# VH-VL binders against Methylated protein MJ0556, part 15

Target 1, 173 residues: Methylated protein MJ0556, of Methanocaldococcus jannaschii (q57976)
Amino acid sequence: SKFVKLHLVRTLNKYKELQKIRVKDVMISGDVIITTPEKTIKEIFDEMIKHNISGMPVVDDRGVMIGFITLREIRKYMTSHPYLNVGEVMLKNPPYTTADEDIITAFEKMIESNKKLDQLPVINTKYPEKILGKLEGIIFMEDIIKLLYENIIKELKTLVSFYNHNTEIKIKY
Key: E = the ipSAE of ESMFold2; O = the ipSAE of OpenDDE; V2 = 0.75 times the mean of E and O plus 0.25 times the DockQ between their complexes.

## First folded at step 4 (VH-VL; framework fv_ecleralimab)

Design v2 (from e08 with heavy chain R105E; at its last look DockQ between E and O 0.52; V2 from the best seeds 0.00; counts 0 for: pae E 3.4 > 2)
Fold by OpenDDE, look of step 4:
Parts: C-alpha cells; sequence; structure tokens
Structure v2 (fold): chain C 173 residues (1-173), chain A 122 residues (1-122), chain B 107 residues (1-107)
C-alpha cells in the first residue's frame, strides 16, 4: 500500500529527527538541587517534598556527583531508619548524560539502568566517559516520552487506523 | 588529614634494583587512582606511571622511559603504594613523588608526598 | 608524542599580574591542571580542570583554557608567589603529560 509505505517512511524520518535532538534542548537548566552524603534521609525527604522532586544528585566537596538519591530508596528506609546517611542509601555510580548527547541515547540509559530512574543528571564535562565536570541540569523521562508520543506514537496510530479501515472494507466485499 | 609518605629511596648502582613505598592515610585508599611522578635534580616534573583502583580494574600504565623496568603495585589492606624499579639507569636519578589522582586518569593530582630521593651512580 | 610547552621564565613586579601560558595542540579540548612548586618542596595543586581553585588557594590565582593555550593568571603578585609552575594534562598517546615548567620571579 502506498499509504502504508509513506507513513512508514515518515515514521523512520521522525525517529531520525529525534536522534538529532540533544539533551541540552530538553533538559531543565540552571541550579540543580543537590545534597551531600552526610545528610540524613529524613532531611532529604523533607527537601524532596518541599521542592516536589523525586530525586537529587549527591555531590562531594568539589561538587562532583558521587551518587544519586531517589525518593523510592528513601521510602524503603524512612520508617525504620530515618537517620541513615544519604551516602548509605544513594545509588552509587549513577547513570548520567551530557548536554550534547541525543535524547534517545539518554532515554536508553534510563531504561537500561534497571534503577527505575525517571531522570538523569546532565554533566558538563570534556570527557563524557567520566564524571569530572559540573552539574548543569536534569533531563526528565517524561519530557522525552512526550516527544516520542508526538512524533512516533501518533504516526503509528494513523497506520493502525488505516489498517483497521481497510480490513473492514475487505470484509464487506 | 590526607598524608602520603614515601620511603625506600637511596643510592644504587646502575643495573641495580630498588623498591619504593608510599604510605597513605586520611582517605579511602582502595578507591584512589595513584601515581608516581619524578623530578630529576634541577629539572621538571615527569610522570612515571599510575595504578587504578580495584573497582576500575587495578590496571597500570607507565611512561615510555620506564616501561619494562618499573612496576607499580598496591596493597589496599596496608594503604600502601609501591614502585619496583629494576635495571636502574643514571637518568633515573630523581626525587620520586607519590601522588593521588582525583577521580580518574583525567584528573588532577590533589595530594603529594614530600618525595624520596633515588640516586643511581657508579 | 603530545607535548605541553611553557615559557622558561616569567617576571612580574610586586602587586602586578603575572600570566603563565601552556601551549598544546587542541589543549582547549583537555582539562589542564596547574601546580606550584617552591624550592625544596613538593608540588601543590593551585588550579584544576582549567579554572577551578582548590580550597585554600587564594582568589588571586585563576585559570583559563581555550584553543591551543591554557593560561595561569596570578593577580596582585606577592613575593611568596615566586616559584616554579607546571601545567599538566592527559593525552591518549602519552597518558599524563607535564609542561616543562615556568620560573616565576617577583621583582
Amino acid sequence: as target 1 above (173 residues)
Amino acid sequence: EVQLVESGGGLVKPGGSLRLSCAASGFTFSNAYMHWVRQAPGKGLEWVGHIKSKTEGGTTDYAAPVKGRFTISRDDSKNTLYLQMNSLKTEDTAVYYCTRGYWSEYGDFDYWGQGTLVTVSS
Amino acid sequence: SYELTQPLSVSVALGQTARITCSGDNIGDKYVHWYQQKPGQAPVLVIYQDSKRPSGIPERFSGSNSGNTATLTISRAQAGDEADYYCQAWDSSTDVVFGGGTKLTVL
């Protein structure tokens, strides 16, 4: 079908275009809310509620990210051990992205981490393979999903609609 | 307080061997990238080699002039860094510094020992 | 092999600004670190990652890095700033690389 071929090509092109979108174009820029490993999970819980966030980077004395603490992890220990240090609960060696990385790669990092992360820290570094630079932002999975929906899922819906319509017509004859 | 203390330096003849030690304290040694840097009398700083943390594979690398002759190792249980120097040459004469690399091989050397003098002379 | 080039010496009048350069191919793509060494002492980190200052280092010390040149700037030079200064970076061909060092004289 000419229609199916056309929309398939469109879908492929849209995906390619998404691969050209960089993290810097989607991320929340500015001052990132951070914590340190010596703080208690109770303190961090209060901060997360106050700022309506579900996670924050953990940094050392130089401001380099050494971990990531999530609300999910905090909830596991808050009732029984509210005074645990963030350093004991945080995710070690957390995944991260850079401003110039494409959003598909960033999305894949979130999914593959098996840490159920809905966000990634954006690190400004000359060496993307290492965490040496500053935190310059956060990118959220939700924002990437919105782009996927608007560009890919909608196109698939169109294809499905066409398929169903043609199937119904064939049944009538 | 972070401290690095080198020892084992001294006078040795060409072709001889010497083992340097560096005792570390004040930080989690097992997580640290460690380096040796040397300085010949009246000359500049020269990188000798490094050893990564166990979590990073514990691999080593060396400067070309010392490859095949020098070996870097570590004992995390003793918080000690080692430099085994074999087949020493007169040009190996230098103050040898133990230093901590920050975070990775790309990082700075944020702490240094006072150094130990190695003199290779006939 | 990758090389970092520094001037052999730089002179600065007391209270004036000293600039020490470190040149290397595309050095702006690398992090450059700077060390101060006084006679008979071990090197001390004064600038890391191009422009970051360790705790305890005076604000008079600053760094920049772009193109083929990194620069250590020492404002309001003091007599105590007289020392040798070394730049350092990493390269895949040579691993850790030091500049030849610059002797700073305060007049």
Scores: ipSAE 0.672, ipTM 0.865, lowest interface PAE 0.9, mean pLDDT 93
Fold by ESMFold2, look of step 4:
Structure v2 (fold): chain C 173 residues (1-173), chain A 122 residues (1-122), chain B 107 residues (1-107)
Amino acid sequence: as target 1 above (173 residues)
Amino acid sequence: EVQLVESGGGLVKPGGSLRLSCAASGFTFSNAYMHWVRQAPGKGLEWVGHIKSKTEGGTTDYAAPVKGRFTISRDDSKNTLYLQMNSLKTEDTAVYYCTRGYWSEYGDFDYWGQGTLVTVSS
Amino acid sequence: SYELTQPLSVSVALGQTARITCSGDNIGDKYVHWYQQKPGQAPVLVIYQDSKRPSGIPERFSGSNSGNTATLTISRAQAGDEADYYCQAWDSSTDVVFGGGTKLTVL
């Protein structure tokens, strides 16, 4: 039917619009909570709890990105070696994204990473296998999920409601 | 304050050996990539090699002219970098600098020692 | 092997702007670092990652990098800027590479 075709096109157009949204439009910048490699995992655990965050970019003494650390790394050593330095346990090659990358690609990096991250550092670097560069911000999975829900799931629910209203066959969701 | 102090340079005959040391202070040495760079008299800078941080396996890599003859090592308990030079040639005559690459092999060299002169001559 | 090429010498009048080039294939895709070396002294980092200045380096030192050329720019040249200048980058084929150096003379 023309209605179904128009709503399928509308849903596809919403997906195309979502692919145009860039990391820089969604990321947190300017007030990113960072740490340094000389701090202990005990110290940064306290910082993470205080700020209600689960990961922190690690920068050197000039502010250059050198790593990323999450509660996963901290938990691995917290019981046995709570005074290990961040530099000893941090992810030195974390997944990362760039300000101009699209949101869908950033989301795929979070889901498909070996570490299954709920956030990515946003980096300006010339070496794609390395994060050695400028920290531009941080992007959270929950902010991407909210956009996916608002643009895709709501449209699909609208289409299912129309189909159920206009046919004998009902679709549950 | 970061400091790097080289020692061990001197006069040696071709085919001889010499060991250079670099004492480091003012930073977490065990987390740092460390490099040797040399400069022949009146010539430019030439990379010799590096050693990775302990946390990344402490492995080494070398420039082609010195592979197989030079060995870089580190003693993190003494905050000291070493360069063992064997089978020395006259073209190895240079001032040898230790320098910090800190977190990667890709980086700039932000702190340099004063250098130590190695002269290979009959 | 990856190579970086610098002019052997550059002259600048006191108070004028000096430009020192560093040429390499697609050097704009690499981070370029610059070092100043005065006679009898160790090199000193003056620019890192193309255009950033370490603490203590005057604002008149700046850098740029695009295409096949990186450039160190020294504005309002002073007698104390007379030195050798080296560019440096990393390449997967050769690891660390330095340019041949440029002697800057302040007239």
Scores: ipSAE 0.336, ipTM 0.754, lowest interface PAE 3.4, mean pLDDT 88
ESMFold2 (binder alone), look of step 4: mean pLDDT 92; pTM 0.943

Design v3 (from e08 with heavy chain N31D E56Y; at its last look DockQ between E and O 0.05; V2 from the best seeds 0.00; counts 0 for: pae E 14.0 > 2, placed apart)
Fold by ESMFold2, look of step 4:
Structure v3 (fold): chain C 173 residues (1-173), chain A 122 residues (1-122), chain B 107 residues (1-107)
Amino acid sequence: as target 1 above (173 residues)
Amino acid sequence: EVQLVESGGGLVKPGGSLRLSCAASGFTFSDAYMHWVRQAPGKGLEWVGHIKSKTYGGTTDYAAPVKGRFTISRDDSKNTLYLQMNSLKTEDTAVYYCTRGYWSRYGDFDYWGQGTLVTVSS
Amino acid sequence: SYELTQPLSVSVALGQTARITCSGDNIGDKYVHWYQQKPGQAPVLVIYQDSKRPSGIPERFSGSNSGNTATLTISRAQAGDEADYYCQAWDSSTDVVFGGGTKLTVL
């Protein structure tokens, strides 16, 4: 129908607008809670609880991201080896994004990761280091999900409601 | 409880040398980056330099006014930080604090010693 | 070399709000920390990473940082808040940088 066709075009246009939203428009670029490789997992466990966070970028003294540490990795060792350094436990090649990448691609990196990350570090890759570039921020899955809900999922729910309403009307005679 | 206690300050003539010590307790010293910060009488705070933990090489870096004259070292078996000051100038007159940083570039200085006074004068 | 600029002094009436500024080029892209120093004492960290409080620092101390200015805010100023306040950041050209300090007077 013409209504369905126009609604699908509207949904497509909203998806295209979402593809224009860049990581830097959504990311947290100040107040990023980071850690260093020489900290113990006991110390950062306490910091994670204090700040109600489940992961932290790991940086060196030049601000280059060299890893990512989560509560999942910490829990493996907290009881037996709370003195292990972050550098010994961290994910050394975590998924990452860049400030100019679109939020859809960043979201796909989060959900396709075998690490099941709810956040993604934002890196400037022009820094000449062996592994990763300079940390510029962090982007959270929940902030992307809110945008997807507000722009796409609401439209899809409208289409489903329209379909269900028409099915019920036809059944009622 | 974290404690940092500086010692070794005193009066010295220009061109002389002096060695400061900072005794640390209440944390795992060998894992910490350590810093020196100074304050000339009636003036503000000035960073002097740092030393990394041994896990990450134990390397040092210094503020420009002290490069080549000051040397930071550590003895992890004694939980002690050192500052060797050579070729002292009157401009080096200050209270010298040892302090613990979270990390060298982006961290704060969360614990400070009481400071030790170095006076460089004729 | 990178510089941080603070006013030399700030006055606040007892019970009122004091604001101490720290200015620097693109300081909003940096983490800013704040220290309180009372006469004859070592500095004490009161705000870290722009806006976070260490344990034991009352909530009336707050901070913000954007653009070219970071601000320390002290609500309901008390006589015990009278002190020198320093901002601090890092820069690749200078490493650790402190502001010149601000003397807060509580009237």
Scores: ipSAE 0.006, ipTM 0.477, lowest interface PAE 14.0, mean pLDDT 83
Fold by OpenDDE, look of step 4:
Structure v3 (fold): chain C 173 residues (1-173), chain A 122 residues (1-122), chain B 107 residues (1-107)
Amino acid sequence: as target 1 above (173 residues)
Amino acid sequence: EVQLVESGGGLVKPGGSLRLSCAASGFTFSDAYMHWVRQAPGKGLEWVGHIKSKTYGGTTDYAAPVKGRFTISRDDSKNTLYLQMNSLKTEDTAVYYCTRGYWSRYGDFDYWGQGTLVTVSS
Amino acid sequence: SYELTQPLSVSVALGQTARITCSGDNIGDKYVHWYQQKPGQAPVLVIYQDSKRPSGIPERFSGSNSGNTATLTISRAQAGDEADYYCQAWDSSTDVVFGGGTKLTVL
C-alpha cells in the first residue's frame, strides 16, 4: 500500500530526527536542585515532595557529583531510619549523560540501568581532574517519552488505524 | 601546592592541656572540611574529629574517646585549624595529623600534614 | 560499633599482584578510601571512592568494593610499595572509621 509505505518512511525519518536532538535541547538547565551527603533522608524527602521530583544529585564541596538519591532509595529507609544521612543511602557512581549526547542514547541509559531511573544528571566532563564533572542540568524520561509519543507513537497509531479499517472491510465483504 | 603544617606538640602530664595548630596553604581553606587524625606509636590511624566549612554551618563532631575533652576550631582569616586538648590521658599519646576532607565526613582525606607528636606521661 | 577488618599482613613477590582486603557489613554500599603509609611518613591517599586514583598515583593501584569486602589491588608490585595500607569509610554509628591496617611486604 502506498499509504503504508509513506507512513513507514515518515516514521523512519522522524526517528532519525529524534536522534539528532541533543540532551541540552531537552534538559532542564540552570538552578538544578541538588543535595549534599550530610542532609537527612527526611529533609530530602520533604524537598522532593515540595518540588515534585523523584531524584536529586548529590554533590560534594568540590562541585563534583558523588551520588544520586531517589525516592525509591529513600522509601527503603524512611520508615525505620528517617534520620539517616543521604550519603549512606545514595546511589554510588550513578549513570549520567552529557549535553551533547542524543536523547535516544540518554533514554536507553535510563532503561538499561538496573536502578530504574526516570532521570539522568547532565554533567560537563571537560574537567579532567575528576571522573564526574560539574552538573549542567537534569533530563527527565517523561520529556523524552513525550517526544517519542508526538513523533513516533502517533504515526504508528495512524498505521494501526489503517490496518484495522482494511481488516474490517475484508470481514464485511 | 597544598600544604598542611602541624605544630604545638610536646610532652604533657596526665590531666594537662595542649593546643595544636595546623597552618594551611595552597587552597581555599574556608571551603574545606578539616579533620584531625591521630596515630599512637606502632598503632593504626584513629579519627579524632572534624569541623565543617562555614558554608555548611561550621559545626564540629568528635570521636567517642575524646568527646567532651577535645575542641576543634578554625580561623579562616589565618588559614589555621586548631585542636584544644584538655584533661589529657596517657592513651592520648600519638602523632596528630591535620587532614583535608574536602567533601565532608563521607569523603576522602586527600592531603595530610606531617604530624606533630603529643606525649602524655607522668 | 561499625568496624573495618583488614589482614595484619600481606606478602607479595616482586612483580606480582598484591590484594589487600577490607571487610565490613554492607561495605559495598559505602564509599571506601585507601591510604598508603611508609615508615616515618604521613599517610598518602592512593584510592578514593572505591576505585578512583588521585593524580600522581600509578595505574598499578586499583580498587573495588562490593558486598562486604573492599579490595585494594597493587599489580606489578615494586619494592617501593612496601608500606602499611589503611581502608577508611563512614558510618552513622561510629562516624569516620579506619581499618586496622595491613603491612605489605615485597619479597
Scores: ipSAE 0.550, ipTM 0.848, lowest interface PAE 1.3, mean pLDDT 91
ESMFold2 (binder alone), look of step 4: mean pLDDT 92; pTM 0.935

Design v4 (from e08 with light chain Q49E K52E; at its last look DockQ between E and O 0.02; V2 from the best seeds 0.00; counts 0 for: pae E 8.6 > 2, placed apart)
Fold by ESMFold2, look of step 4:
Structure v4 (fold): chain C 173 residues (1-173), chain A 122 residues (1-122), chain B 107 residues (1-107)
Amino acid sequence: as target 1 above (173 residues)
Amino acid sequence: EVQLVESGGGLVKPGGSLRLSCAASGFTFSNAYMHWVRQAPGKGLEWVGHIKSKTEGGTTDYAAPVKGRFTISRDDSKNTLYLQMNSLKTEDTAVYYCTRGYWSRYGDFDYWGQGTLVTVSS
Amino acid sequence: SYELTQPLSVSVALGQTARITCSGDNIGDKYVHWYQQKPGQAPVLVIYEDSERPSGIPERFSGSNSGNTATLTISRAQAGDEADYYCQAWDSSTDVVFGGGTKLTVL
């Protein structure tokens, strides 16, 4: 019981530390791979493969984000319509986060989206209708998962191993 | 499974008050934009108002006909959305739906409750 | 205040294509969403962000939005498509706006 309590407190402290990590501390803010609405989905598919990314912000000539395009949408059309423009395929109202938001909340937005994004654009907002805001960066689910695994899942596995050693009930995690 | 369940509807006289609740489950309520939409019997859908997610500041906005009379609030610890309706008018008679907005400020309403009927009559 | 206008009714023969319009000033600059509502039921989202389908909505539902008109298109109409359909958008002066609704009748 006391070993479990100490490790639970340690796990909660690591979760509290993760809540202090902000999107800006993990995001890519320089050299964000962006596109424009007039490019073709075939062209963008090649660029996504080259850079090993599954999505790109779509920006206007002022750098304001107007959409987001993913490999999932591109793959719908690659066989039949490979030369559609990005503007015809893109998500016009994607989920987003802000630089000062914590990474746990950003992760929750990714997994709870009915669009199933593995990344979020990081924007600064105050814009009319179809304009989301100035792009500040992009944050990837894989970078958040790595932090979660290193800090929370590993601690929980330690607790389960202790529990399995001290009880008849076996839990695998 | 996302679920939204409205309650608190009933019969009330003009000038009266009523409090509606919406119990939410199956998603992280504190991250959601929550809305009230109403529908008078035999009529179309009418937006009542919203409350933003906690991460976006938790502020409210209202349609003109209810502004100053209705108050939307949320209790994120109970996953519950509220609509306090004061100074009720016969024109407020409707089925009131609780609905979830998308994470964007101008998104769709992807999940709806079953609605609760509010009748305002003498 | 901003308004969206829909025809009161649209009829379509079984197996044919129905088109339901939603008119508004510069609606092409807005994201338009569409809802299906059957009698005694809550609305169901069928198209979001002009042309996107939620999971579980068949590909015969499609949408478009440009200029002053957004359109919901239902190909190969089925008896089960008979319902009321509402368009919805955001506007900076009015916030959420719904169209008046269109009753789709499948013949």
Scores: ipSAE 0.007, ipTM 0.589, lowest interface PAE 8.6, mean pLDDT 85
Fold by OpenDDE, look of step 4:
Structure v4 (fold): chain C 173 residues (1-173), chain A 122 residues (1-122), chain B 107 residues (1-107)
Amino acid sequence: as target 1 above (173 residues)
Amino acid sequence: EVQLVESGGGLVKPGGSLRLSCAASGFTFSNAYMHWVRQAPGKGLEWVGHIKSKTEGGTTDYAAPVKGRFTISRDDSKNTLYLQMNSLKTEDTAVYYCTRGYWSRYGDFDYWGQGTLVTVSS
Amino acid sequence: SYELTQPLSVSVALGQTARITCSGDNIGDKYVHWYQQKPGQAPVLVIYEDSERPSGIPERFSGSNSGNTATLTISRAQAGDEADYYCQAWDSSTDVVFGGGTKLTVL
């Protein structure tokens, strides 16, 4: 039907538009909760609980990200060694994104990661292939999901509603 | 305060061997990228090689002129960096500096020792 | 092999601005670091990552990097700025690379 075609085209266009949104447009900058390698995992655990986050970038004195620590990593050691340093437990090669990367790619990185990340550090670097760089922000999966919901999922709901309505009419008459 | 102190320099004949040491303090040495840089008398700076931290594999790389002759190693328990120099040539004559690479091999050298002079002469 | 090219010498009048260039193919795509070396002393980092200043380095020192040229700029040159300056970068072919160095003379 004309209706279905129209909404399919809209959905495709919306998806294309989402691909134009860069990480820098969605990321949080300035208020990123970070830690340093000399902190204890107990301290960081408390911080994560307090802020209801599951991960935290580890940075040095210049703001360069040197690792990423997650609740999963902390839980491995928290009971037996609560006073281990973050630097000893953190991921040394964490996944990351850059400001100019599109949000769909960033989302895919999070989904494909075996680390079950709900956030990615945003690194400012001239070597995007390299893991180390200055932390300039963090992007959350939730924010990307919201964009997906508002632009793609809602359109699909409209299509489903149309389909159900037409099928019901056909059944009754 | 970060300190790097080189030692072991001296006079050696061509074909000889020498081992330099660099004592590090004031930072977590085991996490640091460490480099050797040399400077021939009246000449510019020349990178010799580096060694990564153990957590990053502890691997080494060398400049072409010294590859196969020089070996960089580290003892984290002693906070000491080493440069083993074999088959020394006259062109190896230089002040040898121990330096700390900041966060990676792509980074800057934020701290330098005062250097130790190696003279290769007949 | 990747090379960084610096002028052999640069002269600047006291109180004036000195510019030292470091040229390399697509050097703008690399981080460039600068070192100052006075006679009989070890090098000192004065600029890192193109334009960042370490603690203790005067604001008179600044850096830029674009295209094929990185530049160290020293404003309001002082007698104490007379030294050799070296640019440094990393390349996959040679690993760490230094420029040839530039002797800055303050007149």
Scores: ipSAE 0.491, ipTM 0.818, lowest interface PAE 1.2, mean pLDDT 91
ESMFold2 (binder alone), look of step 4: mean pLDDT 91; pTM 0.934

Design v5 (from e08 with heavy chain N31D R105E, light chain K52E; at its last look DockQ between E and O 0.67; V2 from the best seeds 0.00; counts 0 for: pae E 3.6 > 2)
Fold by ESMFold2, look of step 4:
Structure v5 (fold): chain C 173 residues (1-173), chain A 122 residues (1-122), chain B 107 residues (1-107)
Amino acid sequence: as target 1 above (173 residues)
Amino acid sequence: EVQLVESGGGLVKPGGSLRLSCAASGFTFSDAYMHWVRQAPGKGLEWVGHIKSKTEGGTTDYAAPVKGRFTISRDDSKNTLYLQMNSLKTEDTAVYYCTRGYWSEYGDFDYWGQGTLVTVSS
Amino acid sequence: SYELTQPLSVSVALGQTARITCSGDNIGDKYVHWYQQKPGQAPVLVIYQDSERPSGIPERFSGSNSGNTATLTISRAQAGDEADYYCQAWDSSTDVVFGGGTKLTVL
């Protein structure tokens, strides 16, 4: 129908606009909660709970990211070894994104990583193969999902509601 | 406090050999990339070569003018970097600096020794 | 082989802004570091990774890097800034590369 065709065109145009959104437009770039390799996992567990976060970049004294630590790593050791240092437990080659990368590619990195992260550190590096770079920010899956919902899922729900009203086949979303 | 102290410089005739040492303190030496940089009298800085950290295999690389003649090594138990210079030429005359690479060959040199003078003349 | 080119000298009036350039093909794709060297002394890092200041370096030192030119900028120049300045980068063809150095004279 003409309604379905018009709505598909609107949805495709909104998806194309989403692909233009860069990580830098969505990331948290100030007051990122970070840690250092010398802190204990007990200390950072307390900080994660206080700030309601599930992961932290691990940086050196220049702000260069040298690792990433999540509640998953902490939970492995909190009962038996709560005073291990972050440097002994952290992910030393974590997934990351860059400020100029599009948010769809960043979202795919979060989902498809072996670690299944709900956030990615945003790194400024000119040599991504050999250097963990300066930490520029952090991007959360939640913020990307909200954009997807507002721009694509809402349009698809409208299409499904129209389809359900005009057919016997019911689609749930 | 990071410190790098070079020693072993002196006067040598062409074709001779010298070994320079660099005593390091104030950081975990075995984790560091270490470099030699030289400066001929009145001239600019020239990279000589590096040795990677022990954890990255401790491999070396050299600038073309010294390749095959100079050897960089390290003794992590003594926190000491070495430069073995063989078949010395008059153009090797320079102050030789020991310096720490921040994290790799792409990085900056954040700490430098005061240098040791090598003079190659007949 | 990859080369970095600096002017031989730059002069600046006391209290004014000095700019020292470092030119190389696509240098904007590289990290550029800057060193200050005073007579009889070892070099000292003043800018790393294009624009970052090490601890203890005054804010009047800044850096930029894009295209074919990196620039060290020293605002409110002081007599103590008089020194030689070297840029440094890495390239796969040459490994570590230094510029030829620039003598900054504060008038």
Scores: ipSAE 0.275, ipTM 0.690, lowest interface PAE 3.6, mean pLDDT 87
Fold by OpenDDE, look of step 4:
Structure v5 (fold): chain C 173 residues (1-173), chain A 122 residues (1-122), chain B 107 residues (1-107)
Amino acid sequence: as target 1 above (173 residues)
Amino acid sequence: EVQLVESGGGLVKPGGSLRLSCAASGFTFSDAYMHWVRQAPGKGLEWVGHIKSKTEGGTTDYAAPVKGRFTISRDDSKNTLYLQMNSLKTEDTAVYYCTRGYWSEYGDFDYWGQGTLVTVSS
Amino acid sequence: SYELTQPLSVSVALGQTARITCSGDNIGDKYVHWYQQKPGQAPVLVIYQDSERPSGIPERFSGSNSGNTATLTISRAQAGDEADYYCQAWDSSTDVVFGGGTKLTVL
C-alpha cells in the first residue's frame, strides 16, 4: 500500500538522519565525573551511589583516560577488598568514542564491547585508533535510545497500527 | 622523581660493537614506551628507535639508517633499556639519549636522560 | 619520507615575541611536540600535543598547529630562552620525525 511505502521510506530517511548526528551533539561535556587510579574502590563506590552512575573514566595527571571503572567490577571486590586501588580493578583498555563519530556507531560500540557499558567516554584525539587526547565528555546509551525511540520506533508503531487496523477490517467484512 | 641514566658510551672503531644501557626509576618502567634518540656533534635530534611495553606487544621499530645494525631491548625486572649497536659507522658518532614516550608512538617524549657519548673513529 | 622543516635561526629582542615555525604536509592533522635544548644539556619538553604545556613550563610558551604549519610562540622573550628548539611528530612512513631545529637568539 501507498501508506506502508511512504512510512517505510520515512523510516529509512530518519535512520539516515540519525547517522548524521555526532557524538558531540549528544554527549555530556565539561562536568564529567572522573576518578584517578590511586583512589580506593570503596571511595569510588560511594561516589557512584551518590551520583547514581554505574561507571567512571579513570584519568592520569594530563586528563587522559587510562581506564574505566564500572560498578560491576567494584561489586566483585567490595566485600573482600574494599581498599583496592581503582587502578587494580579498572578496565585497562576500555572502549571509547570521539566527538565526531556518529551516534549509531557509538551505540554499536557499547553493544559489542562485551563490557555491558551504558556509557562511553569521549576522547579528544587526532588519532581515533589510540587514546592520546584528553577526556572531553561522556555519552550515555539512554540518550541514544531516546533518539532511536523518537525517530524510528514511533514510526514502526505507526506501521503496526495501520496493519492491525486493516486486518481487523478484513475480518469484520 | 623520574630519572633516566644512560651508560656504556665510549670510543669504538668502525665495524665495532657497543651496548648502551639506560637505567630508569621513578615510574612503572614495564608500562612505558621507551625510545632512543641521538644527536651528532653540532647537529639536530635524530630518532633511533623505540620499544613498546610488553602489554603492547613489546615490539620494536628503527630508523632507516640503523635498521639491521641496532637492536633495542628491555629488561623490565631491572628497569633497564638497552641499545645494542653493531657494525658501527663514523656517522653513528653522537650523544645517545634514552627517553620515555608518553602513552603511545604518537606521544611526546616527556623525560630524557643526560645522554652518553658514542664516538666511532679509526 | 615525511619531513619537518624549521628555519635555521630566529632572532628576537628581549621582551618581544618569538615565533618558530615547523612545516610539514598536513601537519595540522598530526600532534606536534616541541623541545628546548640548551648547550650541553638534554632536550626538555616545552609543548606537547600542539598546544599543551607540561608542568613547570612558563605560560609564555604556547603552541598552535593548523594546515601545514605548527608554531611555537614565546612571548616576552627572556635571555634564558636562547636555545635550540625542535619540533617533533609521528608519521606512518618514518615513525618519529624531528625537525632540523631552530636556533633562537635573544638580542
Scores: ipSAE 0.656, ipTM 0.867, lowest interface PAE 1.0, mean pLDDT 93
ESMFold2 (binder alone), look of step 4: mean pLDDT 91; pTM 0.936

